# Designs tried in a protein design chat: VH-VL binders against Uncharacterized protein 5. Part 28

Target 1, 153 residues: Uncharacterized protein 5, of Haliotis asinina (Donkey's ear abalone) (Ass's ear abalone) (p86728)
Amino acid sequence: SNLQCKIAGGGELIPIRTPEYRAWVPLGEVGLNVSDSKVLIFAARSCFGAHILLQNNAEDFKNAVYEIVIGGMKNTRSGIRQCVGCKFDEWVKDKALNCRFFNYFWISWCGDEVWVGHGYRPPHNRILRYKYENQPVINAASVRSESDTYWAL
Key: E = the ipSAE of ESMFold2; O = the ipSAE of ESMFold2 at other seeds; V2 = 0.75 times the mean of E and O plus 0.25 times the DockQ between their complexes.

## First folded at step 16 (VH-VL; framework fv_livmoniplimab)

Design s4 (from r1 with heavy chain S57R; at its last look DockQ between E and O 0.87; V2 from the best seeds 0.72)
Fold by ESMFold2, look of step 16:
Structure s4 (fold): chain C 153 residues (1-153), chain A 118 residues (1-118), chain B 107 residues (1-107)
Amino acid sequence: as target 1 above (153 residues)
Amino acid sequence: QVQLVQPGAEVRKPGASVKVSCKASGYTFTRYYIDWVRQAPGQGLEWMGRIDPSGGRTSYAQKFQGRVTMTADTSTSTVYVELSSLRSEDTAVYYCARDLQEYGFDYWGQGTLVTVSS
Amino acid sequence: DIQMTQSPSSLSASVGDRVTITCQASQDIWNYLNWYQQKPGQAPKILIYGASTLYEGVPSRFSGSGSGTSFTLTISSLEPEDAATYYCQQYDSFPYTFGQGTKVEIK
């Protein structure tokens, strides 16, 4: 019922705000290091378009390993893609976000797949999966959003 | 270095068809959508449609439905737009552009001038 | 289809002037609005996505604002290389549509 990989972060959540389309916020710069982890659990309060970038290098925002979009297209779809803004490799219909309340999500790059789900108990409520040919090296993560978004990470 | 390379010009008579190519390089071709946008002389930009190069799935502006076909050849990293039943008002520069969805069209071909004249 | 209407259609301004271009959508497009610059004989180049966010390498004298149906592109201090035609473009729904363009000329 639990993933056998390390979850990023400590016991207390880190609040972050991302205004509409502002620069990526590197999670390492706000105290959340993912370099020894394979799972990220977080909450977001947002009307639409919460974006998470999994990176090989904390300063690389062009060649993302994966971009995860939660509640894209005006909160109608969520997806996984292998580069910033490219075609989604996997997507589902998903009204994931709420303008007034935090909802929880998780992302796993444990094993040979990227998984995305709702809630705070992976692998419960997995909505997306994408199988690698070669395991990517993920040492950093960053967040951005299409609408004004509050995060708890 | 991302590039989209198009031929410079094509000339056709009314009623004919034209097929314009767009060769992509410097990135993984099948990972990005390509859109076609045209511009009549002295006029603005007009979106024609979008293609997923890996599966060939397309979305066309209704104005062109039935006359436009977009295709992709992954072995040559090339997309095509074909417009049939040409009219003089189809005279335009035809651009291909890489579509980053919510991040806009980041790279454009230099355009192909298609002239439709008697 | 969502109609995008720009104002003015053209303008002439001096180096150093503040230039403001507006774009009106026929319906709510939230913040799904891009701005492009096109110089004669060249393809368009993206300046701004999401109504207000500068693309990499775009000079900071450019800025965008607005949401819903009304949007503005501002050049805070016009430079000679800014002579071009500027287009807004909505990406809220298909078909994607552009404004008719605003031609900016240097006096």
Scores: ipSAE 0.665, ipTM 0.883, lowest interface PAE 1.4, mean pLDDT 91
Fold by ESMFold2 at other seeds, look of step 16:
Structure s4 (fold): chain C 153 residues (1-153), chain A 118 residues (1-118), chain B 107 residues (1-107)
Amino acid sequence: as target 1 above (153 residues)
Amino acid sequence: QVQLVQPGAEVRKPGASVKVSCKASGYTFTRYYIDWVRQAPGQGLEWMGRIDPSGGRTSYAQKFQGRVTMTADTSTSTVYVELSSLRSEDTAVYYCARDLQEYGFDYWGQGTLVTVSS
Amino acid sequence: DIQMTQSPSSLSASVGDRVTITCQASQDIWNYLNWYQQKPGQAPKILIYGASTLYEGVPSRFSGSGSGTSFTLTISSLEPEDAATYYCQQYDSFPYTFGQGTKVEIK
């Protein structure tokens, strides 16, 4: 990674399925520990609305978190917000997801910004950036989705 | 915890204006949208519009365009809806609600009954 | 504007009955539909978002289904505290619109 920070995982890719709008799936519960890392690379196959939550711990859905939405609003935009369901701090038009094929994405919280991009080679193809107002401690991540979604890592 | 507090009632004559307040507490006011929804006596729910409290940007339902103004005061964590040129048909309970977008309206004020009568 | 039409407008049922309420949208809204419950004298309370997902604390006897233009809310076994008016609401596009409501009464 050109981000000079550790990438989460380093083991076998972990398959996860999130049905429409189910409870958050903490990645630690399925064996992916992000507590020592600053970058997450993953793939998703989904029609729309892949959500990733960055957390200070796996039980924290309220404080010191970022929600990243990839392919929200019928796969028309992606964004970063500082709380679940609040207004987006940054967003772009983005047809990021594919119903039939896995596409790759990456998220970085290395340094003083959150970055989001396409592909598996951060920082290439960055589509979003947001500078922290208050530095969070990110030790966990969780996923959910607006449509039936298959994830790898 | 999250709370949206509204005054209980307002009475106005036809042709007047009313401004209803909604004071938020228990969360970071400027990070969430607030929507206004009204309900005439014995009737259903009607969405009026949404405000971004941080910049004051609004979206209004077309039927209220030109009569409605929504504003926010970040120093008091309060949003307002003002409806002008009141008619008897505007008699309703006016609710404010916190808008979580794809997660729905999670907290509602208790409502303000606005009565428009001669 | 997207018209949301609920049926029935009202119903009366006994404790333990299965209750179904339907909501039709005038155009495709994917799964962008919420259900709210409103008891007399109270503000609405969200039950379901995304057509089918229960809010935390909502009893499991409530369920939602559907996509596109046709949606249902089901109470699998009616309880006395379920007497209320139920509203569907689309959030696909502005203006957000609600169904006219379905009043559920206990016999």
Scores: ipSAE 0.674, ipTM 0.885, lowest interface PAE 1.3, mean pLDDT 91
ESMFold2 (binder alone), look of step 16: mean pLDDT 94; pTM 0.955

Design s5 (from r1 with light chain I29V F94L; at its last look DockQ between E and O 0.92; V2 from the best seeds 0.75)
Fold by ESMFold2, look of step 16:
Structure s5 (fold): chain C 153 residues (1-153), chain A 118 residues (1-118), chain B 107 residues (1-107)
Amino acid sequence: as target 1 above (153 residues)
Amino acid sequence: QVQLVQPGAEVRKPGASVKVSCKASGYTFTRYYIDWVRQAPGQGLEWMGRIDPSGGSTSYAQKFQGRVTMTADTSTSTVYVELSSLRSEDTAVYYCARDLQEYGFDYWGQGTLVTVSS
Amino acid sequence: DIQMTQSPSSLSASVGDRVTITCQASQDVWNYLNWYQQKPGQAPKILIYGASTLYEGVPSRFSGSGSGTSFTLTISSLEPEDAATYYCQQYDSLPYTFGQGTKVEIK
């Protein structure tokens, strides 16, 4: 929206389910391609631990990635880290998820920072920002979760 | 390729201290926690603590409070654990491991056998 | 500290047998539980994280289940290379704690 960058998707929402602690689900393989966009808006219904990986390509889970964790640590915090499983570079206390209801989130890599927020109107309700150490090329995204999670993307 | 290299063995007398090194390679050293886990002969695994190599912040198991110090040297990509006031019960293999938090310890050093005997 | 208790402490089984190891936590650790394998003279190797997710390169005969305080590691058909000691480990809170281990031997 106000970011003047392309938002991924735009038609009917794509339903995805990620069982707890399963392989990453590449969004391109379920019909959502992020290679020409800079913003992802989505909803998730989950008790805790919704993970989004921003990737330079769909096969890269190790290098040139950013992992965003929404409602990690039993739904107590959200954060951005620049590798899978490494230390968070930025985090906040955040009870972001709900077991019974879909909550909305957005992620932006428009410009020189990664931003994360609540709701469906970026840049409103931004909760995290992280300035790139090195400007990434993001062409893919994947999702995973710590608990059984339903996504709408 | 990720690798954690430790010396093979150290011998000390009771009351002394020992400092065990763990040299990391094949990844960005400052981005990951390193944990130390020890194992007495014939016994199980015991977590000692973790260090953030970028700032040197640490968390120690209460059992080791006052006797353990973990440090990191970013110029050599090396972490250290030092245990003071050694006693025979400290005889163990000391492992360093890369800590991926919710993804577990994915790479381990081969361990350093520390023997404390009089 | 969260105490982790494994059962049995040791077992002996034949190649092809189904092996089951249990792990009990002294308090709710949700699904924050890992399993490690350790062979004599070697460092531990992670098998499973998040109670049930196999690490890459781990044979599919290994599986994990459970949540809360009770967890199970299963080897569906024991192979000679599976002779080892297996440890559960909680990562719900610091300090991380391990079970005492289960030694699996081939008859």
Scores: ipSAE 0.686, ipTM 0.889, lowest interface PAE 1.3, mean pLDDT 91
Fold by ESMFold2 at other seeds, look of step 16:
Structure s5 (fold): chain C 153 residues (1-153), chain A 118 residues (1-118), chain B 107 residues (1-107)
Amino acid sequence: as target 1 above (153 residues)
Amino acid sequence: QVQLVQPGAEVRKPGASVKVSCKASGYTFTRYYIDWVRQAPGQGLEWMGRIDPSGGSTSYAQKFQGRVTMTADTSTSTVYVELSSLRSEDTAVYYCARDLQEYGFDYWGQGTLVTVSS
Amino acid sequence: DIQMTQSPSSLSASVGDRVTITCQASQDVWNYLNWYQQKPGQAPKILIYGASTLYEGVPSRFSGSGSGTSFTLTISSLEPEDAATYYCQQYDSLPYTFGQGTKVEIK
C-alpha cells in the first residue's frame, strides 16, 4: 500500500510557448507523458494566468479534471478547481508569475490530495491543497494561459 | 449535454413580485456560478447578478440591490431570481446563463418574458 | 461600474463585406473582454473570449483584437447568417457590463 510519487519527465526540460487564450496544448503531444507519474515540476515566464489541466485522458477537457490556475486575476491569485472554468475549490493570494523571468512551480496528485507549490523541491513551499471528492485517474496534462507564456516542463 | 430550462412567460401587475426559475441539467450544478441577465424589448443586455449554488452566496448589480433575490435549490438543480416592487421598465426577457468566469457565459436558458402591465 | 461603448449602433452591409465593430471601455480591462452574437428571438451566443479567442464552432471569419480600453470585432466576409446584434462584455470586475449592442443588417 506504499504509494509511489514519480516525477514526470526526468529528462531535459521541454520548452513550450502558449499565446494568450489559445487551445490547450496537451503535454503528450510535446513529448511529456504524465500517465505513470504523480508530480509535475515546471517553470513559467508569464505576466498572468498560467493554467494547467490534469486529465483522465488527453482528449477530455471538460469532465473528471482538475484545473490549476497560477497567477490568475491579473497575477493576484492561484487556485484549484475540479472543472474547466468552474468555481475554485481553493484559492490563495499569490503574486506567482513574472513577465520577465521564469519562476518554478510544482503540482502533486500523489495520495488523496492535489497540492500546488512554488519552487522545484516538493513538498516545500506548498501554497494549496485540496482533498479529492472522488479519487481520479490522471493520465494526461495540458497547458494554456491568459497571457503570452513561456513554459519549461 | 448542458441545458438551462426556463418558463416561457410571466405576467404581473406593477408593485407585485415575480420569481423566475432556471433548471440546470447535464453538469454538476453546485460547481458553477449561474448569472442572470435581462433584456428589455428592443434593448441591450443588462447583468443583474450571480449566485454560487453550493452555498447560496450572491453578488448583485447595484441597480437591483434591495429588489432582487437569487436562490438555489440543490435538490432540484434549480436557481431562481425574484424581483420585487415591479415597474413597467422591468418588462424584459430574463436569461439565466452558466458562468465559466474567464471563459465567458457558455450556455444560456432560452429566456423568460416577464411582462409588467396593468 | 465599467462602462462599455460600442460603435456603430447599427450598420447595413452587403454579403462579402468586411465589417468592423468597436468597443471602448471606461477603464483598463486588460484582455478580459467577450463578444456575443444575438439573433432575433434567441439567447445570446458567445463568439470570442479573452478579446481574441474564438469559441469552438465559431466560423473563422470572426476575429477579435485589442486590449486595455479599445477592442474590435471583425467579420472578414459577411454572410447572410451573420445578421444579428453583437455585444461586447467586460469581465475584469463585477458588475459585468455589456456594450449597448451593434445591429448588423444585410443590404
Scores: ipSAE 0.698, ipTM 0.886, lowest interface PAE 1.2, mean pLDDT 91
ESMFold2 (binder alone), look of step 16: mean pLDDT 94; pTM 0.954

Design s6 (from r1 with heavy chain E102S Y103S, light chain Y32S; at its last look DockQ between E and O 0.75; V2 from the best seeds 0.00; counts 0 for: pae E 11.1 > 2)
Fold by ESMFold2, look of step 16:
Structure s6 (fold): chain C 153 residues (1-153), chain A 118 residues (1-118), chain B 107 residues (1-107)
Amino acid sequence: as target 1 above (153 residues)
Amino acid sequence: QVQLVQPGAEVRKPGASVKVSCKASGYTFTRYYIDWVRQAPGQGLEWMGRIDPSGGSTSYAQKFQGRVTMTADTSTSTVYVELSSLRSEDTAVYYCARDLQSSGFDYWGQGTLVTVSS
Amino acid sequence: DIQMTQSPSSLSASVGDRVTITCQASQDIWNSLNWYQQKPGQAPKILIYGASTLYEGVPSRFSGSGSGTSFTLTISSLEPEDAATYYCQQYDSFPYTFGQGTKVEIK
């Protein structure tokens, strides 16, 4: 149950902008640490392609444990993959993002699965579910985007 | 280091078939699509199709439907494109490329020149 | 099929010049556009994906812009190693299609 898992943050939302470049922004560098948390709730305003990387190691952007893509493929699908830029292991048709206003999302790695949903009340509105065969330790997260994106984390 | 290795050249007569290999290394083979792109001498690039190596699912450009077959062998991390009923206009360099879906083709083989002539 | 039309077909420029290449899609492809560089005897190399996102390791003198049907690749200051043919490629729908190429030569 996500009600029993710690949510990252808990203070004022941290604003981040990721331009249309592939450089990752490590969340630890902007003051959001996920190392003892199992849930991330955030908002994004974007036309498409909001990427969240769940990492075992904060300095490793190439060997991430999981990449979650919200509104990929021109805002037509969201998915999970096991390496940066590879084929989705699981995806769903999803018009998740909006160019003009923020939408809320959540990611949970509580328990033996990764869940992704819309809104700010996990586990409500889950859209995506991926089961770990082994439960990797997630110590860091980073964000980037395919289009100019404003984040509130 | 990611590499896609192809043979350098193949020569065939019209009406024959050719099967071009592409051996992948330096990454998890089954986690990426492989696309095939060809380029006739002095001309541009033409997408032929893609294959999912994990299950063998394929998508082909309509132009090649019925003449092209793509396969993958996970035990050797190798994909193949086979083109049948060859014509002189099939003379081209055939590239395999790793497909990142939303992030383009990031690694390419160096190409195989297939020459179709009598 | 989505037709991709590049302009110009070729150009000749001096080192240090700003070079602009355009790509026109026959229908709305959002930002599902890549740019590739190809040198003679070599495979293409990705420069830009998503119309404007610079691939890892690509020099910052390259940039891309546009959305919908009209796209631009810009080299802010041409270097000798930039002599190549440049291709745009749409990935909005199958079949993926490329522009016919723009050959950039150094004067």
Scores: ipSAE 0.007, ipTM 0.549, lowest interface PAE 11.1, mean pLDDT 87
Fold by ESMFold2 at other seeds, look of step 16:
Structure s6 (fold): chain C 153 residues (1-153), chain A 118 residues (1-118), chain B 107 residues (1-107)
Amino acid sequence: as target 1 above (153 residues)
Amino acid sequence: QVQLVQPGAEVRKPGASVKVSCKASGYTFTRYYIDWVRQAPGQGLEWMGRIDPSGGSTSYAQKFQGRVTMTADTSTSTVYVELSSLRSEDTAVYYCARDLQSSGFDYWGQGTLVTVSS
Amino acid sequence: DIQMTQSPSSLSASVGDRVTITCQASQDIWNSLNWYQQKPGQAPKILIYGASTLYEGVPSRFSGSGSGTSFTLTISSLEPEDAATYYCQQYDSFPYTFGQGTKVEIK
């Protein structure tokens, strides 16, 4: 079935660049508010290691609810974890990113699970599915990357 | 506050085994890998292996395969490295470290000096 | 196994000097390289991960650069407390391996 929840954004795509491992870039500070949404659709151009942090508090980057890593481990795995830098709670083999071209991805926290997929038409091409262990309230999101990354959100 | 606590020293004769503990606190023990790294006196660092504390899955450097066993006890938040068939060349400080995978080893134990002599 | 070779093995420099330490990998490791600082009697301390990302709380006089097989740690203005041994470490593949270390002494 189709996701029935609000998608973040809806205006022109917001360009963001994250150099190799800098501070998290809060999406609210660049004009993308996720507090009333349950789905994030975006594009990234990167060699590897695109990180998205889903947060209950926009100013807390250490006790995040979920970190999604797309193209981790040198663009060989994508995964979901409940803390920054910890072991993946769920992961798949995934050559998700491309150094020269943008690829689309989506993340959903609609319903009782976190889903991650390829493309811009959720829930199609879902690659990850993780049932909540705690009932999260997601009010913010932030991004950073292991390699120089261009985002369109 | 993240802390990894190890005993200070162990002494063994060649041919014996040693089991070194590393007690973790200040974080969710089962959500991070722990790696073991040793350092002979006056020498560099040598990676021995990694353990997943939740299930006990391990990866060992080939050099130690067959002599090393890493285990974890989730009830006490403690990992162990056991090295058997000890030789004088195994004399070293043995460190445990929390492994962030793509962000290095961020917290280290103070090290355990294992001395092998006869 | 990936061999990591540091240069120099040791150096002596004055406070305020720019210090450069190099690390060579025996094969392409992309940017999967960490730098650690170790003082006598202490465990190593992470300085830089991902070749160039400064760890939180590490003084900004430290920086890292490089990719592929050739990497550099730079201390822009040496301080007395920087006297230590520095290690590079690759995490591209198991077994993880360290360089042999570079001992930095203050003149």
Scores: ipSAE 0.028, ipTM 0.655, lowest interface PAE 7.2, mean pLDDT 89
ESMFold2 (binder alone), look of step 16: mean pLDDT 94; pTM 0.953

## First folded at step 17 (VH-VL; framework fv_livmoniplimab)

Design t1 (from r1 with heavy chain T28R G55K; at its last look DockQ between E and O 0.93; V2 from the best seeds 0.77)
Fold by ESMFold2 at other seeds, look of step 17:
Structure t1 (fold): chain C 153 residues (1-153), chain A 118 residues (1-118), chain B 107 residues (1-107)
Amino acid sequence: as target 1 above (153 residues)
Amino acid sequence: QVQLVQPGAEVRKPGASVKVSCKASGYRFTRYYIDWVRQAPGQGLEWMGRIDPSKGSTSYAQKFQGRVTMTADTSTSTVYVELSSLRSEDTAVYYCARDLQEYGFDYWGQGTLVTVSS
Amino acid sequence: DIQMTQSPSSLSASVGDRVTITCQASQDIWNYLNWYQQKPGQAPKILIYGASTLYEGVPSRFSGSGSGTSFTLTISSLEPEDAATYYCQQYDSFPYTFGQGTKVEIK
């Protein structure tokens, strides 16, 4: 999102399907390494509840993480929280997802904030920002969803 | 390591109030909601409300509105539920539970039996 | 308030039997449905969230299915330790509400 921040990926889009609310799918296990990057751009086709977890390490789903929820609460809200399932630190009303079409999103942890936006051109269409209290080290990401979801990363 | 610790029992007369504590440990207390759920003897579970421990903001089931107050003390990592104007039908086990929203209630206290008798 | 109705209220089954418990919501709750197990003298324990997702450590003989208004908890092969009361709970909207419970006993 910033002039000096690297976007994850750079090859063929990686198709992933997450059935409703199954185990987290670590992106490293499907070939997407975010350890060198500060920005993730992706697409999702989903009725509701696309979840992205930013992690210090690929095996940690409980601590030192940020959970981003896009189209949660029946596709009515999106938010950022500092732990899986805890209170949202930031949220907005947002009908972000579509059952029939892929929509693009981006997440940036470049600098001293976590940003979330619509589209494929960060920082355009930013919908959320959260200034974290301590600089995190993000080396991994995982996805899951509340409804059957198709991802392209 | 996550624990929610409650006192075992409380006894009150009709018309009195009771305040039940729930002390949390082993996690970031102010980051998670806490809910209260009660269970009358031999009956099912009844949700009473939810509290945000950091802000003290609450949502109560309408049945209890006006009689229930939930509070939190961040210095001791403790939430409380207070129920006033007690009646015999308020006799129940009162549970606190950590509320993970989309992920359900993952940790529960062992419950406090509140007995209301004349 | 959303009413949650479980069926049956109780059942008795043999070890190894397939056990099915149903839960009906009075309105569409999408997949916002949890299942809890409660043994005598204990607090409830979550088994399933999101209608079908097992909590870590829950045996794979448990499964959940359904969406909208109709949901099912299945125990594929009943074990002695599964004797308990099972509750569904909706979390679509406040007040959260539970089914009345299904007591499962071993014959």
Scores: ipSAE 0.697, ipTM 0.887, lowest interface PAE 1.2, mean pLDDT 91
Fold by ESMFold2, look of step 17:
Structure t1 (fold): chain C 153 residues (1-153), chain A 118 residues (1-118), chain B 107 residues (1-107)
Amino acid sequence: as target 1 above (153 residues)
Amino acid sequence: QVQLVQPGAEVRKPGASVKVSCKASGYRFTRYYIDWVRQAPGQGLEWMGRIDPSKGSTSYAQKFQGRVTMTADTSTSTVYVELSSLRSEDTAVYYCARDLQEYGFDYWGQGTLVTVSS
Amino acid sequence: DIQMTQSPSSLSASVGDRVTITCQASQDIWNYLNWYQQKPGQAPKILIYGASTLYEGVPSRFSGSGSGTSFTLTISSLEPEDAATYYCQQYDSFPYTFGQGTKVEIK
């Protein structure tokens, strides 16, 4: 219930734009280092399909530990999966995104679980939970989107 | 190295059934959907359905509902499509493909030619 | 079912030509469209997903565009190895459906 792990960032939010279906944008390359953190809080303005990849290796975009999809399937579902494009391990009906306004989200890999929620106050409003069978070391994160997306990270 | 291996050919008479295998290797088999797509000689591609190999749950194109069954054997990393009540128009190459959903079908088997003839 | 119609059904072009293939969906599929290449005697190979995103390893002479109901695949400068049949495929909803194919031949 109480996330006592370090939140990534801590300075001014970093603006990023991802055009629809482009290469992953590694967050380390834009100045956000997650290697010593266990929680990521961010905002996105998007019509649908905001994707976050949690990675053991910053250069691996295929065997990433987890892909979190927010507002997938035309902004109807959000989910967690253990590989890019594989079947979701957990998903919920979720109209999470807005084309005109930023909405806030958080992701936690604190402890032995991955949690995803709405808002900027984890663990409030958790929508997804997945227990690691084998706890990964997360050293990097990247973002991509199905539609033109503006991020604040 | 991701591979999907299928037998090369099968021959059947009208009214029979055929079961085509697709053996996966080089990836975590139960974490990805597998789809079946067929192609009649000189014709285009036709999606038949999708299977979740871990649960055995399926989605079939309505055209094949009642004649098609897809199954998976996780112990051998193999999926199967079975088509019953075969007709000559079922003569086609049957492909399995790994389905990455919004990222498309990234790996395909080389196909099994099923010939239905008297 | 969503009908996918490609145009032209076939074409013949010279090395270096710009080739454009169109795909029309019978209803709005947003950007949920893939392009595949199938060379003679081979399984299909994905080129593009999400209407416009090139798969890694696909030559940059290939590009895709469009959304809604109208989509194009462009080969900016045709190479001999591009002789193949090209298929669009919608993945907006089941059943997934393909266009009838466009056969590209080298003169």
Scores: ipSAE 0.730, ipTM 0.898, lowest interface PAE 1.1, mean pLDDT 91
ESMFold2 (binder alone), look of step 17: mean pLDDT 94; pTM 0.954

